# Designs tried in a protein design chat: VHH binders against Galectin-4 (LGALS4). Part 8

Target 1, 332 residues: Galectin-4 (LGALS4), of Bos taurus (Bovine) (q3t0d6)
Amino acid sequence: MAFVPAPGYQPTYNPTLPYHNPIPGGLRVGMSVYIQGVASEHMKRFFVNFEVGQGQGADVAFHFNPRFDGWDKVVLNSKQNGSWGQEERKMSMPFRKGAAFELVFMVMTEHFKVVVNGTPFHEFKHRIPLQMVTHLHVDGDLMLQSINFIGGQPPSNQMPMPAQAYPMPMSAQAYPSPGQYYQQQSRLPTMEGPPAFNPPVPFNGRLQGGLIVRRTIIIKGYIPPTAKSFVINFKVGSSGDVALHINPRMTEGAVVRNSFLNGSWGSEERKVSYNPFGPGQFFDLSVRCGADRFKVYANGKHLFDFSHRLSAFQRVDLVEIHGDVTLSYVQI

## First folded at step 1 (VHH)

Design a54 (framework vhh_8fcz_2)
Fold by ESMFold2-Fast, scan of step 1:
Structure a54 (fold): chain B 332 residues (1-332), chain A 123 residues (1-123)
Amino acid sequence: as target 1 above (332 residues)
Amino acid sequence: QVQLVESGGGLVQPGGSLRLSCAASGFTFSSYAMNWVRQPPGKGLEWVSGISGSGGSTTYADSVEGRFTIIRDNDKKMVYLQMTSLKTEDTAVYYCARDWYYDSSGYEPFDYEGQGTQVTVSS
């Protein structure tokens, strides 16, 4: 029942520092690196490096370094043959000591686009060819909640980035390593629709082909500090039936699940061993369609199951998200 | 009950083309992703290609991308693998495989039937 990564969606939850690992499939245009973490209450610095190889003297294609030691700033640079290049500097600080954040690096044709907490922050022009970048290195005064490599999906599921070069490299082979053992690959989540980046709320996504066994919906979001509740509905557009209604209620500290079938609400389900939806927190939610139930994971950990109440669940063709939530990424 | 019957294999020259077919029965075909996997002589199983239940998404192994195309016909309950620019390294027994439900650890073997279909690429 564990969460299994899909090609083009490679989460690592609660990694220890320093994080220094290969980028799955290497860096490519259209890829995004999502980092969710908490800046230390006593933070001086942290960094994120895109590196050429893993050695101590490795070239750094892109060094991203927010600093609270001195006046607040974010330093951006590269390192080639042991020497730092021309420093780029932002005197604005998008991070807060002790606060949770989401940091996204979007790999564009001409630059890395940096987005912090849903707000564009900086564009860093490539100084080293992308093909040379093999590793991500993160260290310093933060705690990592997750690192996720998104992108490199089949063309129909590629991230929409109008300014990027196409096509992105497509392969599922690297993910079932060592080699190409399809019995492991065949157990991966199925992702059918195009992803949405920082979509507005309310969100309405068409579930093309309907809800089938193994189809997995991924929702990355943020719960504002003043949030009361939000809703995720798996809906039949033609009837208005809701096969699965997920309603986190921050005021009650509850995760309510229900159905709305033939004009009537069913019995509420509320039992969870933990609640991942806290004010001021980022979350990563995975909703997988099973043969007899939905399986829901939050931040890589099983949250609840919901037995199918709509027997013809394949008729579900809409995912609706509304209420007090900000969305970073939705894959349906 | 579940049956997957592969066909279309044979002997072909390098650079040639071949189409494999898989006839499915005993389950709701459109509700399952379908795959092609192969076993070269003296080696383990290798995943080749996959297609979603709706046919809206396809994936390919790096070794075959640009040369192979997976398609399905849900009305006929068939999945196909169109192979072009065949290489001697493509020599293998090819199997059609159905995805399993995510009700186990996610690591149980997928199901496939029959002897597969032999593809031999030689001069």
Scores: ipSAE 0.000, ipTM 0.093, lowest interface PAE 23.8, mean pLDDT 80

Design a55 (framework vhh_8fcz_2)
Fold by ESMFold2-Fast, scan of step 1:
Parts: sequence; C-alpha cells; structure tokens
Structure a55 (fold): chain B 332 residues (1-332), chain A 124 residues (1-124)
Amino acid sequence: as target 1 above (332 residues)
Amino acid sequence: QVQLVESGGGLVQPGGSLRLSCAASGFTFDDYAMNWVRQPPGKGLEWVSGISWNSGSITYADSVEGRFTIIRDNDKKMVYLQMTSLKTEDTAVYYCAKDSYDFWSGYSEEFDYEGQGTQVTVSS
C-alpha cells in the first residue's frame, strides 16, 4: 500500500494473470487471503495455489480449482515431490460464469477455511507445514480485481490493557442518551481494531482515540444487484455531527458526499474519477484522514478528496455504514 | 470395461419415496468415487449426488439436499440412492456414474456413463 498504508493490510490491485508472487512474511495462523475477481463468462476453470517456493515443479500445499469444463465442481488437492495427493471434491459450485466474486482463505491452525461470497464453503486440512509455504499462484479463466494479505501478525502485547477506574469529571456521566435505554450496549461487538469480518449492516464502529491524521479506515463490501443506495458516515457521537457523509446511489450512478454540521446539510460534492459502486460488484475502499482533507481510494485508485468542514475533526469517534450493502471486512 | 447397471425406478406420486440401485463391475470399485446423475425429459444432464470410496465424503445438489441419501456397499459393489419427498421436478432418467481421473494432473475429469439408466416418474 504506497498511497494508503495500513498495518496488516497488503493489497495488490488489478494484477495480470498468471499471478505468482511471494506471500508477505509467509503463511501464518490468523492470516486471511482475500481475492476479489470476476469469473470469465466462458470460464472452464481457474486455480489458486499455495506453493512451496517459486520453481516450475514446486510443491503445492493447497490447490483450489473450480471447474465448469465437465460437471460443475471444485477440486482441492496438494502436490508433493511431483505427485498429486488424495483429491477432495465439492460438487456444489459457489461461482457463476460472468459474475464477480470474493474468495477468502483463512489460515487456521489445522486447516484452511474457504469462504466464497461471505458463505463458508470448505475446510482443507494442512498436508504440508504452513511455514514451508512462500508463494501464492493464481491463473485461469478469471480477471483479478485484487489480492489482499490481511492479518497473521504475532501479538505484540501479551498483557491485558489495565483497567482504570477514573471518576468522571462531568455530571453528564449520569445522563444516558435517549438511544441508550433501548440499545444492547453490553452485547455490541467490538468493531474497533481488531478488524470485523463479515459484520452485519447496519454497522456502527467506534474510532478509539478519534479520527487522527494518518488514520486509515478500510471497508471491503459488495453491492447487491438490487441495491438502491448506501451510506458511510464519519460522525461525532456526542453531537450527531457528520464530518463526512458518503452516499453511493446506484440508480443515479452517483457518489454523493456531504456534511451535516450544526443541524444543516452542506453543499453536495459528486465529481469522481470513476464510479466503483456498481450493482453486483465488490469494492475495496480506503478512507485516510489527512491534515486538510479526507483522501478516499477505491480498488487502489484515487476516488475523491473531501476538504475538512469540521475543523475539530479529531472529535469524529463513530463510523456508521447502513443501507443496501453487505460487508466482508471493516478495519477502523 | 466399466459396466454400471441401474434399477429401482418407477412411477410414484409427489411426496413419495423410491430407492435406486446401481451394480458396478469392470473396475476396482473401492478406488473410485461414485455419483448419481439424472436427465429430465428434454433437458441436459444434472448431477445429483456423490460419495467417496470410503463414504467419508458425501455431497448433494442443492435441489435434493435433505431429501435424498446416497449409500455405497463396497462388499457388494453397489451404490444406492434413497429418495424421499419426491417432486414432479425429480422426473428423469437416473444414471450412476463412476468418477474419471486425469492421471497426468491428478485431477478429476467428466464422469463415465456405462449404464442405460432407470426411469423415475413423479406424477399423480
């Protein structure tokens, strides 16, 4: 990530096939490999290989191979010392010719978990030690939108955060907001780092420490074919002010941006380099807080800038996502 | 050569049950996965269910999941398809099919059909 760096997030956008590159730092438990692409309208097969080294005859720890050239199936196998192992086969096909997909490989202690379009698909038990795997190889009848290596970093803090019982300085500590009477605050998932995987919509995540310069928010999602619009708000929870409102509108083909400050909407901004929010498409969105503006990138390309209208943007402590969108990954 | 002989088809009312049988010969039965496939009148072939050599892996088409059960008996070299809650859409000629493998790549290919099939008709 040259333009929008974030820890534990290593995207490659629109790579050409064959894709055959090192896995940053190798495979580790807790790492996920996110692949967004489009199955060719005339697809026969494609594969994703986790390989030991880069040579022509490299061992393959995990071969994932969906096929339409025969009975629709997904073949899963390994290759050691030039010989294929015992084939595992799924006769259910999670991919559709001509359709965009998101394919996720989650590296677990005993197996790879395979998730397609947000739905668990298969678990492939490790046959080769994970530490031997160095390369990812993708080829066949697809177009790659992105490949992203997420997580898998060893924990640097092994000590739990100390609990601090500070007396609240304001009498407002005894005044709950009207919404808190009916909210299950104690049951809300923690949506601040660590990342949220496949979180439900509406999504409400707290920016611990607020929105600071260089903080980058990452959103991976999908626009359903019937979607009309969705919203991303960077909000001040205490006032209800929205510093940045992003509203993709599928029917208008527009990406509307605005602010809601002191009870009033500002002027709409609509100019974009391209519109990444089409029906049936997956997207990768990065929102970086700059000193003078938000810098927004979609699918690795600059989408728009939004000059700060809230001078005290550090007070932004909530990210809300709602409307006609599904989310696969959110990091705030 | 591979020989597969299906039996057990017939006429049944919607909601009924039927058990299909497949007798296999001409290959080492225990080394191959077995499948059931069907062809509805005037339509193409549709895969129905598969079972690995040791019954450790069993899969079903979404259209039949929860209604059909595939079973194999390696001692008798038989594959069965137990069908329940039959629908008019299940009307088809049913074939059992041996998996074929690409020995050069170690991957599966299309199924080999040797049988003549057994007709299942679901109507009132």
Scores: ipSAE 0.000, ipTM 0.200, lowest interface PAE 11.0, mean pLDDT 81

Design a56 (framework vhh_8fcz_2)
Fold by ESMFold2-Fast, scan of step 1:
Structure a56 (fold): chain B 332 residues (1-332), chain A 125 residues (1-125)
Amino acid sequence: as target 1 above (332 residues)
Amino acid sequence: QVQLVESGGGLVQPGGSLRLSCAASGFTFSSYWMNWVRQPPGKGLEWVSGISSSGGSTTYADSVEGRFTIIRDNDKKMVYLQMTSLKTEDTAVYYCAREGDYYGSGEYWDAFDIEGQGTQVTVSS
């Protein structure tokens, strides 16, 4: 990791299969699980399981299982006490062999909402109380690029989480209390605004209170195969000054950085050790405001620093994203 | 061990109806999803319809939804495909296929088993 994870943003980059690890802080309403990967060219199946414990034969609260084995389908089910429940099935296939994908599980009060490549796919009603879910298990014919747990942190100093006996499957629908989950509000300490899910491009986000030291902007997106370029601007709305301009250019294989101050472009910076913005690829971008510079990370790896050229950077009040990019998540 | 025998195909005019049958043996029929799949002349296999082990859930390809109905009789170990409003593009050899168990649970997983010769459906005047 090139930066320290914070509660409410818990990425793991390039994990090996099988992935079978605790969900940080457990599963909670308001949490989203972002999985970026590539379906194998020879894919038959893969699965994502939300599991009760880590042991062999563990109960599975939610089993998500796309199959190219025979006819294309996605199977959804649960497993309790060694027995599979009532199967739900979709005969539409949102994945393609050999193609990069983003798979998002949003934990809602009544269901898991499944989103694939920015398109809503399915809602799976909770069959096991979500508080019993402790582990994420991923395996099969894919390569994982990242798994990220966003949101779902309990309040630190107000009230401890209730230590309730977890009911058996389908037993008490009055447990858990809805109010307990909405008291859990997760964000990085320096992230000020609510997240935007799958926002349209062009994107214009207002930085309430302006750009301050340690404020972190997170952008998750996708580069369409035909994309030529896109732009991210950190802008002073009133003057049109751009403190940091990031311009990935896919044809050139370049990541151009510059500023636009007092009516003039500055000197371009281009040097990077790798380029995360390839056609057909998903990316995870973190832009952190430091005292002396912006620190930019892509897919968990340091991409570049950009020394402040606008000394009064706190006047930056707008993040603008436009061009040939699709956005899945923006947090400013 | 799995045996599936399709029947009921034939020549029918556009707008007509046919009922296909599949007789299953060699496995616990009531425990498996069953499917109908077809192969048009000169093309690959395409999935048509599926039915859950209990018959409580059915699913259909977009091209046949509203026109075809899949049903099963667990006591007789039979799957049926009732076809209405047939179109020339429905011309194909139709196969019955068993589907297997989940992957990753420690359960067995099988690909679709297509046994037997299928049944030819020709929609033409």
Scores: ipSAE 0.011, ipTM 0.416, lowest interface PAE 9.0, mean pLDDT 82

Design a57 (framework vhh_8fcz_2)
Fold by ESMFold2-Fast, scan of step 1:
Structure a57 (fold): chain B 332 residues (1-332), chain A 126 residues (1-126)
Amino acid sequence: as target 1 above (332 residues)
Amino acid sequence: QVQLVESGGGLVQPGGSLRLSCAASGFTFSDYYMNWVRQPPGKGLEWVSGISGSGDSTTYADSVEGRFTIIRDNDKKMVYLQMTSLKTEDTAVYYCAKSEWYDESGSYDYYGMDVEGQGTQVTVSS
């Protein structure tokens, strides 16, 4: 059920409103905040606040407030010492009542860049130093599907290390600093591919070092209302073998899984307790390589397992995505 | 007494240009967000463009972005809509509208838009 986040990808799934929580590590240039949700069919308004502290009187560095009460608009402002500042306003409405959306706040040096459903919307110049922003606050007439803090990480050697849950080396004298030893083994540069933001489809990403146990591939995307199907392949580039083929079919309401090995398709697997791939929906997919199977989660919930059919799965060196899908974020 | 007087409309061929003007009086002009809205024949009001009190921020409906430019002159209490590459779909009565603001929990909000004048007719036809 539980999803294990990858470095630089820290999702919270289906949070309840109001959402009012610390921003992990604080707000930094190069960080993006991804919010996937559904505007209520009877939406009057909702807001997203970047706040200085958690108190009720907290300063608001950036207030983002779409409103359907009155004429459709998005209000943008800041609040300092209990007083609202000079309002900025967009009289265009990128949200639709009852529709799923993806709202992205990119933290740039001079401004917050706001992107809605893949389209740039507004740039809000910083009025409060970024270092003072500690909390994200979301409330109003929406349902949250996910909130995700992506990127903005300090260099890998300065990032928080994983919890010290590793067993000690069998021979402690051969490894004088166990913590440093495990830290160095965890810091293999070839294990981390760079994230792709809004990559075009078809997508082809190379898995440097191949598919190994505990490697997690993350795919965030959107299924257009007219979409029929799309494909995700975990592929051996040299042979064309596909170790795992994931094929959501919107017309059939099915999530087909299979393999293509030695020139032939295997047996289809289709059983799921729910289908996250509907027309007009955003999804968050993680594919984790286990020792005996792939473990796949959609929107934070376990979707299916797929037992390895390619014994030498480490030979998988390509992730291919094609068909009727739009991609927001891919990390392999 | 708030007054908004629109002018500059007329008959123009597709691909042509027109500049609409709105003369404002009766309120502190530079404190208010100003809008252009239009009403096509047989349809309801459609928002077209807006400009902040200072003139530093402008917004446009998707249907007109890249073709229309909104500007204001606070000294003259005027707002303008420069229209280029006009299409038959732009045929409408154009109104200048002041945004109403009210205080709600320390924020500004809007419950309606004042449409005070008779508007100015724009007809795009060959």
Scores: ipSAE 0.000, ipTM 0.206, lowest interface PAE 13.6, mean pLDDT 81

Design a58 (framework vhh_8fcz_2)
Fold by ESMFold2-Fast, scan of step 1:
Structure a58 (fold): chain B 332 residues (1-332), chain A 123 residues (1-123)
Amino acid sequence: as target 1 above (332 residues)
Amino acid sequence: QVQLVESGGGLVQPGGSLRLSCAASGFTFSNYAMNWVRQPPGKGLEWVSGISWSGDSTTYADSVEGRFTIIRDNDKKMVYLQMTSLKTEDTAVYYCATDLYGDYSEGYTFDYEGQGTQVTVSS
C-alpha cells in the first residue's frame, strides 16, 4: 500500500530536474519547504525559485542561488516585471560539492527564513506578496532526494452559497443544520502533536491520546558520517515496555527491529530490501500505526512492517529517539 | 568587454592607511554589486568587502570590520576601499570583483575580476 500524505505534509520523492510545479495551496505563513538533495561533485551552481505563475519570464518572489563558479557565495534576489532587484549576498557557503544537504525555507510574516543543515543561514524580506507565489522551481547542479511542503493548512475553497430560492415557510420545521452534512470516513493518516523543529537528541515526545490506528509519526534526520547507531522507541511510559524498537546500525549495515515486553527482548527482525540509513545521508521516516501492524516508510518507499506484539498498543504514549542522529523535524 | 582596473596599492607600515580604487567599464555599473577580494602570498582568495548597487548596504569580513570602508561613486563608475589600521596580515594582492546578475547572463550569473593591486604591510 502506497504511503498516503497527511494534511500539512506533502512530500515528493526523487523528482527529476528541472522541478517546476505548483506549491500545494500556495504559500502561507507557518509553512516550511524542506528540500533534501545532493550537491553535484562538479557543482557550479543551482537555484531555488519561488515564482508567480508558470510562464517564461514569470516574476520571482525569491531566488536562492549558491555558486561555486567564482568566489563561493549564495546570491539572493527577486525579479519583477522582467527586472532583477537589489542583490543580497552571503560570502559563506553552507553546501559542499558531492555532499548531501537539507535546505529549509520557512515562510514567516515578514521574510523567508533559510536554514541549511539545521543552521540558520539568511532572512529574505518579502518583496512580493506571498499570496501571489504559486510555483516552486528548482534546477542546476544537484540531485533531488525530496521536496516536502509542511504546515500552513490550506484555506477551504468553497463556492459562494447561492441565495436561498425557497425561504422556509415553517420556522418549526426540523432539519439538519449546515454543520450536520455527512462526512465520508477519512483515509488520511492523523498527526496530533505539535511539530518539533531541530529538536535536540535525546528526544522524548508524548503521544497525547496514545497510539491509535492511522496515527503517523514523521521523523526527518541526518546520519553523521561517524555515526554507529541510533534508536527509536515506541514506549509505554508507565511500565517501560517498548512496543517497537527500531535500531539502525550503520557499522553492520542493518536495521534491527524488536520489542521489550515484561522485561525481555523478543526476536529480532532485520530483513529489508534496502537500507536508507547511510553515513552522511538525510532521511525521511514515516511510522504509521495500523490495526495489525506498524507500517514504516523511508524516503517515500516501504521499508518494513512490524506486527503488533503489544496487543494493547493504545497504551504507547512515548516516542524516544537517542543515539548518533541529528533531527531536523519530528511530528507525532 | 567587462573591465575592472585596480590601483592605489603600495608599501605601508603597520598602523598605516591606504585607499584602493577600482575603475569599471563594459557593463551598467549602477545595476550591480561590487566587491573587494584579496589573495595573500601562498594562500587562497579571501573575500574582504561588498557594496550593493545603490551604495545603501555594505558588508565586511570579520578580519577587516571596523578598519576598512567600502564606497562607490556610480557617476564615475568607481569603487573604493579605504583601509586603516593596517596589519602585516593584510599583505595581499587586492582584486575588485563583480557578479553580473540579470537578463544578460548565460544562466543566472557571471563573475569578473581585475588584474589586482599589491598591498604590502611591513616595517
Scores: ipSAE 0.000, ipTM 0.113, lowest interface PAE 22.2, mean pLDDT 80

Design a59 (framework vhh_8fcz_2)
Fold by ESMFold2-Fast, scan of step 1:
Structure a59 (fold): chain B 332 residues (1-332), chain A 125 residues (1-125)
Amino acid sequence: as target 1 above (332 residues)
Amino acid sequence: QVQLVESGGGLVQPGGSLRLSCAASGFTFSSYDMNWVRQPPGKGLEWVSGISYSGGSTTYADSVEGRFTIIRDNDKKMVYLQMTSLKTEDTAVYYCAREPDYSSGWYETDYFDYEGQGTQVTVSS
């Protein structure tokens, strides 16, 4: 069972090419599209298109197209009524053949902001109203690790409110004795804090309200080629207790987990069926608080569970990340 | 009618030098990036070097970097490839190629349009 998508966080892991799917709720200001992948060792081209509708004749609001087959360049353009517009061209290449990358499209009011491997690359002014964009299309000489739609507000369930059709009867609310009132429960993971984009390391984030069942912490990052280890701590600030310590060690090929309670380290847990933390690799980590245990997923796959050793885990109010890691996105 | 005519090929010994020329006609030469592409015996086309429409930027394949120099003369509508320290692996038919206008869309590996007739370079003792 993979991580359940939540509003404002919609991952797809290891999609096949061509990727051609609806953007959840459409494209909106404040939304970011995170693409993690690997450029083919023999890459000629790939593209990312933001498209108006489905099908062969669809208008393209934004075409992003890095090319190695000739001059190394990135071509940017739009297509309206079957015709390509005026080309924008960057003669700098932020991708490397055979190398993992993270490509982020941030939807701003006036433009798409393109960020590659944490570095701003280009701003593409909107040529087509962004409200018309419905689909993302990716194809070419790459392997996709993940595509994630983050932020924005889907034009979700909006009841048509006839403002003048009927008034709210306040007197009826004063006498609520006949009838059952059902409290609707959500089973989805919660994401309660504001996101941090490209935060510096060491990172310290406060868990307002503490750690609760179904709260999910999301960490997107990169492991530099020379990295040795990094640490993620779920910590009680007042005591210094660490309920969950995650320590990927790249040289050992290990993912060490432990606790630090009452001044003492507990027993190490190391067993995993796969290791997502390799040098030169991007990762997507989800840490979900369960009633009995933490459930940890990496790149869409279950990585490990960690049974609660701190029974009052609600006291955990800090997430610390330090060591040899670069962070792209943290949601607490 | 777009036309590209390569010249200057020949037989040269390893370590030698050779200058290739490409004469362009039938289009606005100063508006297009130009490239040199080669085809070794029994192999596919491989890109060698490129020069921007203004001559302000040049780029080279790793295999020829530091040995080859691309230059253009927009007034004469000419592209040149100065080849030095030639190796047996440089033996190929060399083609001059106009870079297409990418505003027209996504294309397969057939990257260049209006490749010329080619000029043979043989590096041998």
Scores: ipSAE 0.005, ipTM 0.212, lowest interface PAE 10.2, mean pLDDT 82

Design a6 (framework vhh_nb_b201)
Fold by ESMFold2-Fast, scan of step 1:
Structure a6 (fold): chain B 332 residues (1-332), chain A 124 residues (1-124)
Amino acid sequence: as target 1 above (332 residues)
Amino acid sequence: QVQLQESGGGLVQAGGSLRLSCAASGFTFSYYDMGWYRQAPGKEREFVATISSGGDTYYADSVKGRFTISRDNAKNTVYLQMNSLKPEDTAVYYCAAHPEYGSDWYELTEYDYWGQGTQVTVSS
């Protein structure tokens, strides 16, 4: 039941603490590190470190350390040649004990941009050249749901990192160079459009080139505690046909799937072995277009398949998301 | 009354081990970061190790892999296990507590509570 990562989308689900692994190809401008987790009910501290090597005494380019022991604060610093630098601190606490969170580090030219639960939190200027950073280290009073390296493709002249350096649920993903790996590229998942970061709801994304076999749509979001339902539609703009309608209903505890073709709803499909859409929870959803069906994975686990009801599924050119959901990342 | 009392220092041969203890009183121990620092004659105090209330540990490069800091909140005590001792580890070892939040605890001046120190001497 393997999830197939797309180029520029490399999730690790439910990693154990401490997490201390290589960043494939190191840090690059345009890369984002998405961390979804739950702060311990009795949390005192946790940290996220961007480190120079994995050896003992490694320099820390960026140390991010929220603390509930004492006055609530987030401490930010670096460590060079065995010495901590000038501390930056925020006396505002974006995390809550016992609550799920999403923590995003965006690698910009001059700084790390930190976003918590969709809200910009801090900008930490680079103190160590970002090219020297090789490892991500996470530990402390949290449970990790996922860590995902998004964007910032590794240099095309470098091979994929070893399995521990670039952990994937299924197998090592090749990074083909344009041209030389044309046949391999035609069989791999594709992501065509630019990513949308924290887009507003309702979301309307144009699927340039339409649905093609192996195209994968990624949706990262949050279910508010008061949410009743939300909708994801794969739609043909010219006719209004909906090839795939996904409707999580929090009140019913159901994940409803259907189609709307030629003015009529089809038969509902509801059966799932688990429901990833709980109030107060973050989710990571991937929808892959197969030759015979859509394959849908949530949080790295197969959720359902939906056989094509629209034979000309290549005509699907819109992805709509509306209802009681907050979006952190959409890639179409 | 805040007090920090170090013990466990002494004379050992190179390659030997010592365990230092720091007994704390007069404050809510479980809320404080605890650290060990050392000072050799004619040198400034240098960082050795720190442990947060949540259990996060940080070590100076010179001691990483040889020293282990730990704490027992039930006993209000912080420990430093020192293995594979070298003559260069000879110093007075000080226990420190960060008593106030909202300050930069990486700076020595942010540790308001200090013990009296315990002498560690490593012979060649």
Scores: ipSAE 0.000, ipTM 0.120, lowest interface PAE 19.2, mean pLDDT 81

Design a60 (framework vhh_8fcz_2)
Fold by ESMFold2-Fast, scan of step 1:
Structure a60 (fold): chain B 332 residues (1-332), chain A 126 residues (1-126)
Amino acid sequence: as target 1 above (332 residues)
Amino acid sequence: QVQLVESGGGLVQPGGSLRLSCAASGFTFSDYGMNWVRQPPGKGLEWVSGISSSGSYITYADSVEGRFTIIRDNDKKMVYLQMTSLKTEDTAVYYCAKEYTWEDSGSTYEYTFDYEGQGTQVTVSS
């Protein structure tokens, strides 16, 4: 069973179609919906709907509908009081038949920002107040790998409190604004650092407070078809010691784990029941610090444990990611 | 209600040309994509060509690409299919088809086009 930082990270893995479920705490500004899946080899259509309730004939705040049926296009619309609105159409098709994809909906103040495979695709201006949206509905010619609601806090505003508003991302690197980072941070003893959206590789993230029991690092990424290997290091910056080195090797089909302590590599660990790191595939990785070991899950399934070799693991203050990988989300 | 009236079919020799017309009524024509689909004798429906509501996006089945041209006139509520270099395998009843309604979008695995026309017969023989 994977431990995931709540309430800002709520994945569902390998859901069946049709997917039609509540959005935890409802749809809010500053929330992102990450959908990882595979377009069918013979895809005609699929859709993603943000809906007002789950009932038949529910209003649709945003209908996202890529089509290969007839011509390549993405159609976008809303449905209010039983009537479809003015259709928006895109001439570019960001999906490929038979290919894995990552589709992200970022909830902004004035629009939904749609990002496909790390590339901005469309901005759909809100036509229905966001607070009325309660459900996500996905169906059609795809297979779902995961759906994840990030940046929501699903007992947030349980007390009579002002609504939370997140400023629009303004960075050239598409990172959320400082105010948005602040709203997504935990203040409990197992406090996590701010999330990074589509960070460049090599990635170097500082673990403020160090690696403590129950701290969980989340890494969402993509393995390019030409990728040979990549590395994730849990590192003590002052000494260069690596408490945990994770090295997926695409050519070997291996997930190598080791440590680098006092200038020496330890014994490699390689045993896994499955390998989530295939060329052309998206992955969702969680690394949890336990009292006696790291617990690592990929795509919601236990991948391996790694017993602590650095007894003072609290000294780990750096997460380093480098090599042949692209990153969509890192939460440390 | 939706009404589509196809015309322009007939008997033609291989290598010949025909222009099919479709007159649409009963819906806001400029809001919907239009398609041509055909049914060869003893076979199922085959999609031939599509054109977006504005006319900006056009696509063709591999079997007809380079030989057929789809055109629309939103003011006249008309869709046309200009057919050249006709082959015996192009013999079929041709239907003009309105894009399916949003209610059908993504909710079923097998999608069909909305069409109400009787079709127009194209026969290519030598």
Scores: ipSAE 0.000, ipTM 0.181, lowest interface PAE 13.7, mean pLDDT 80

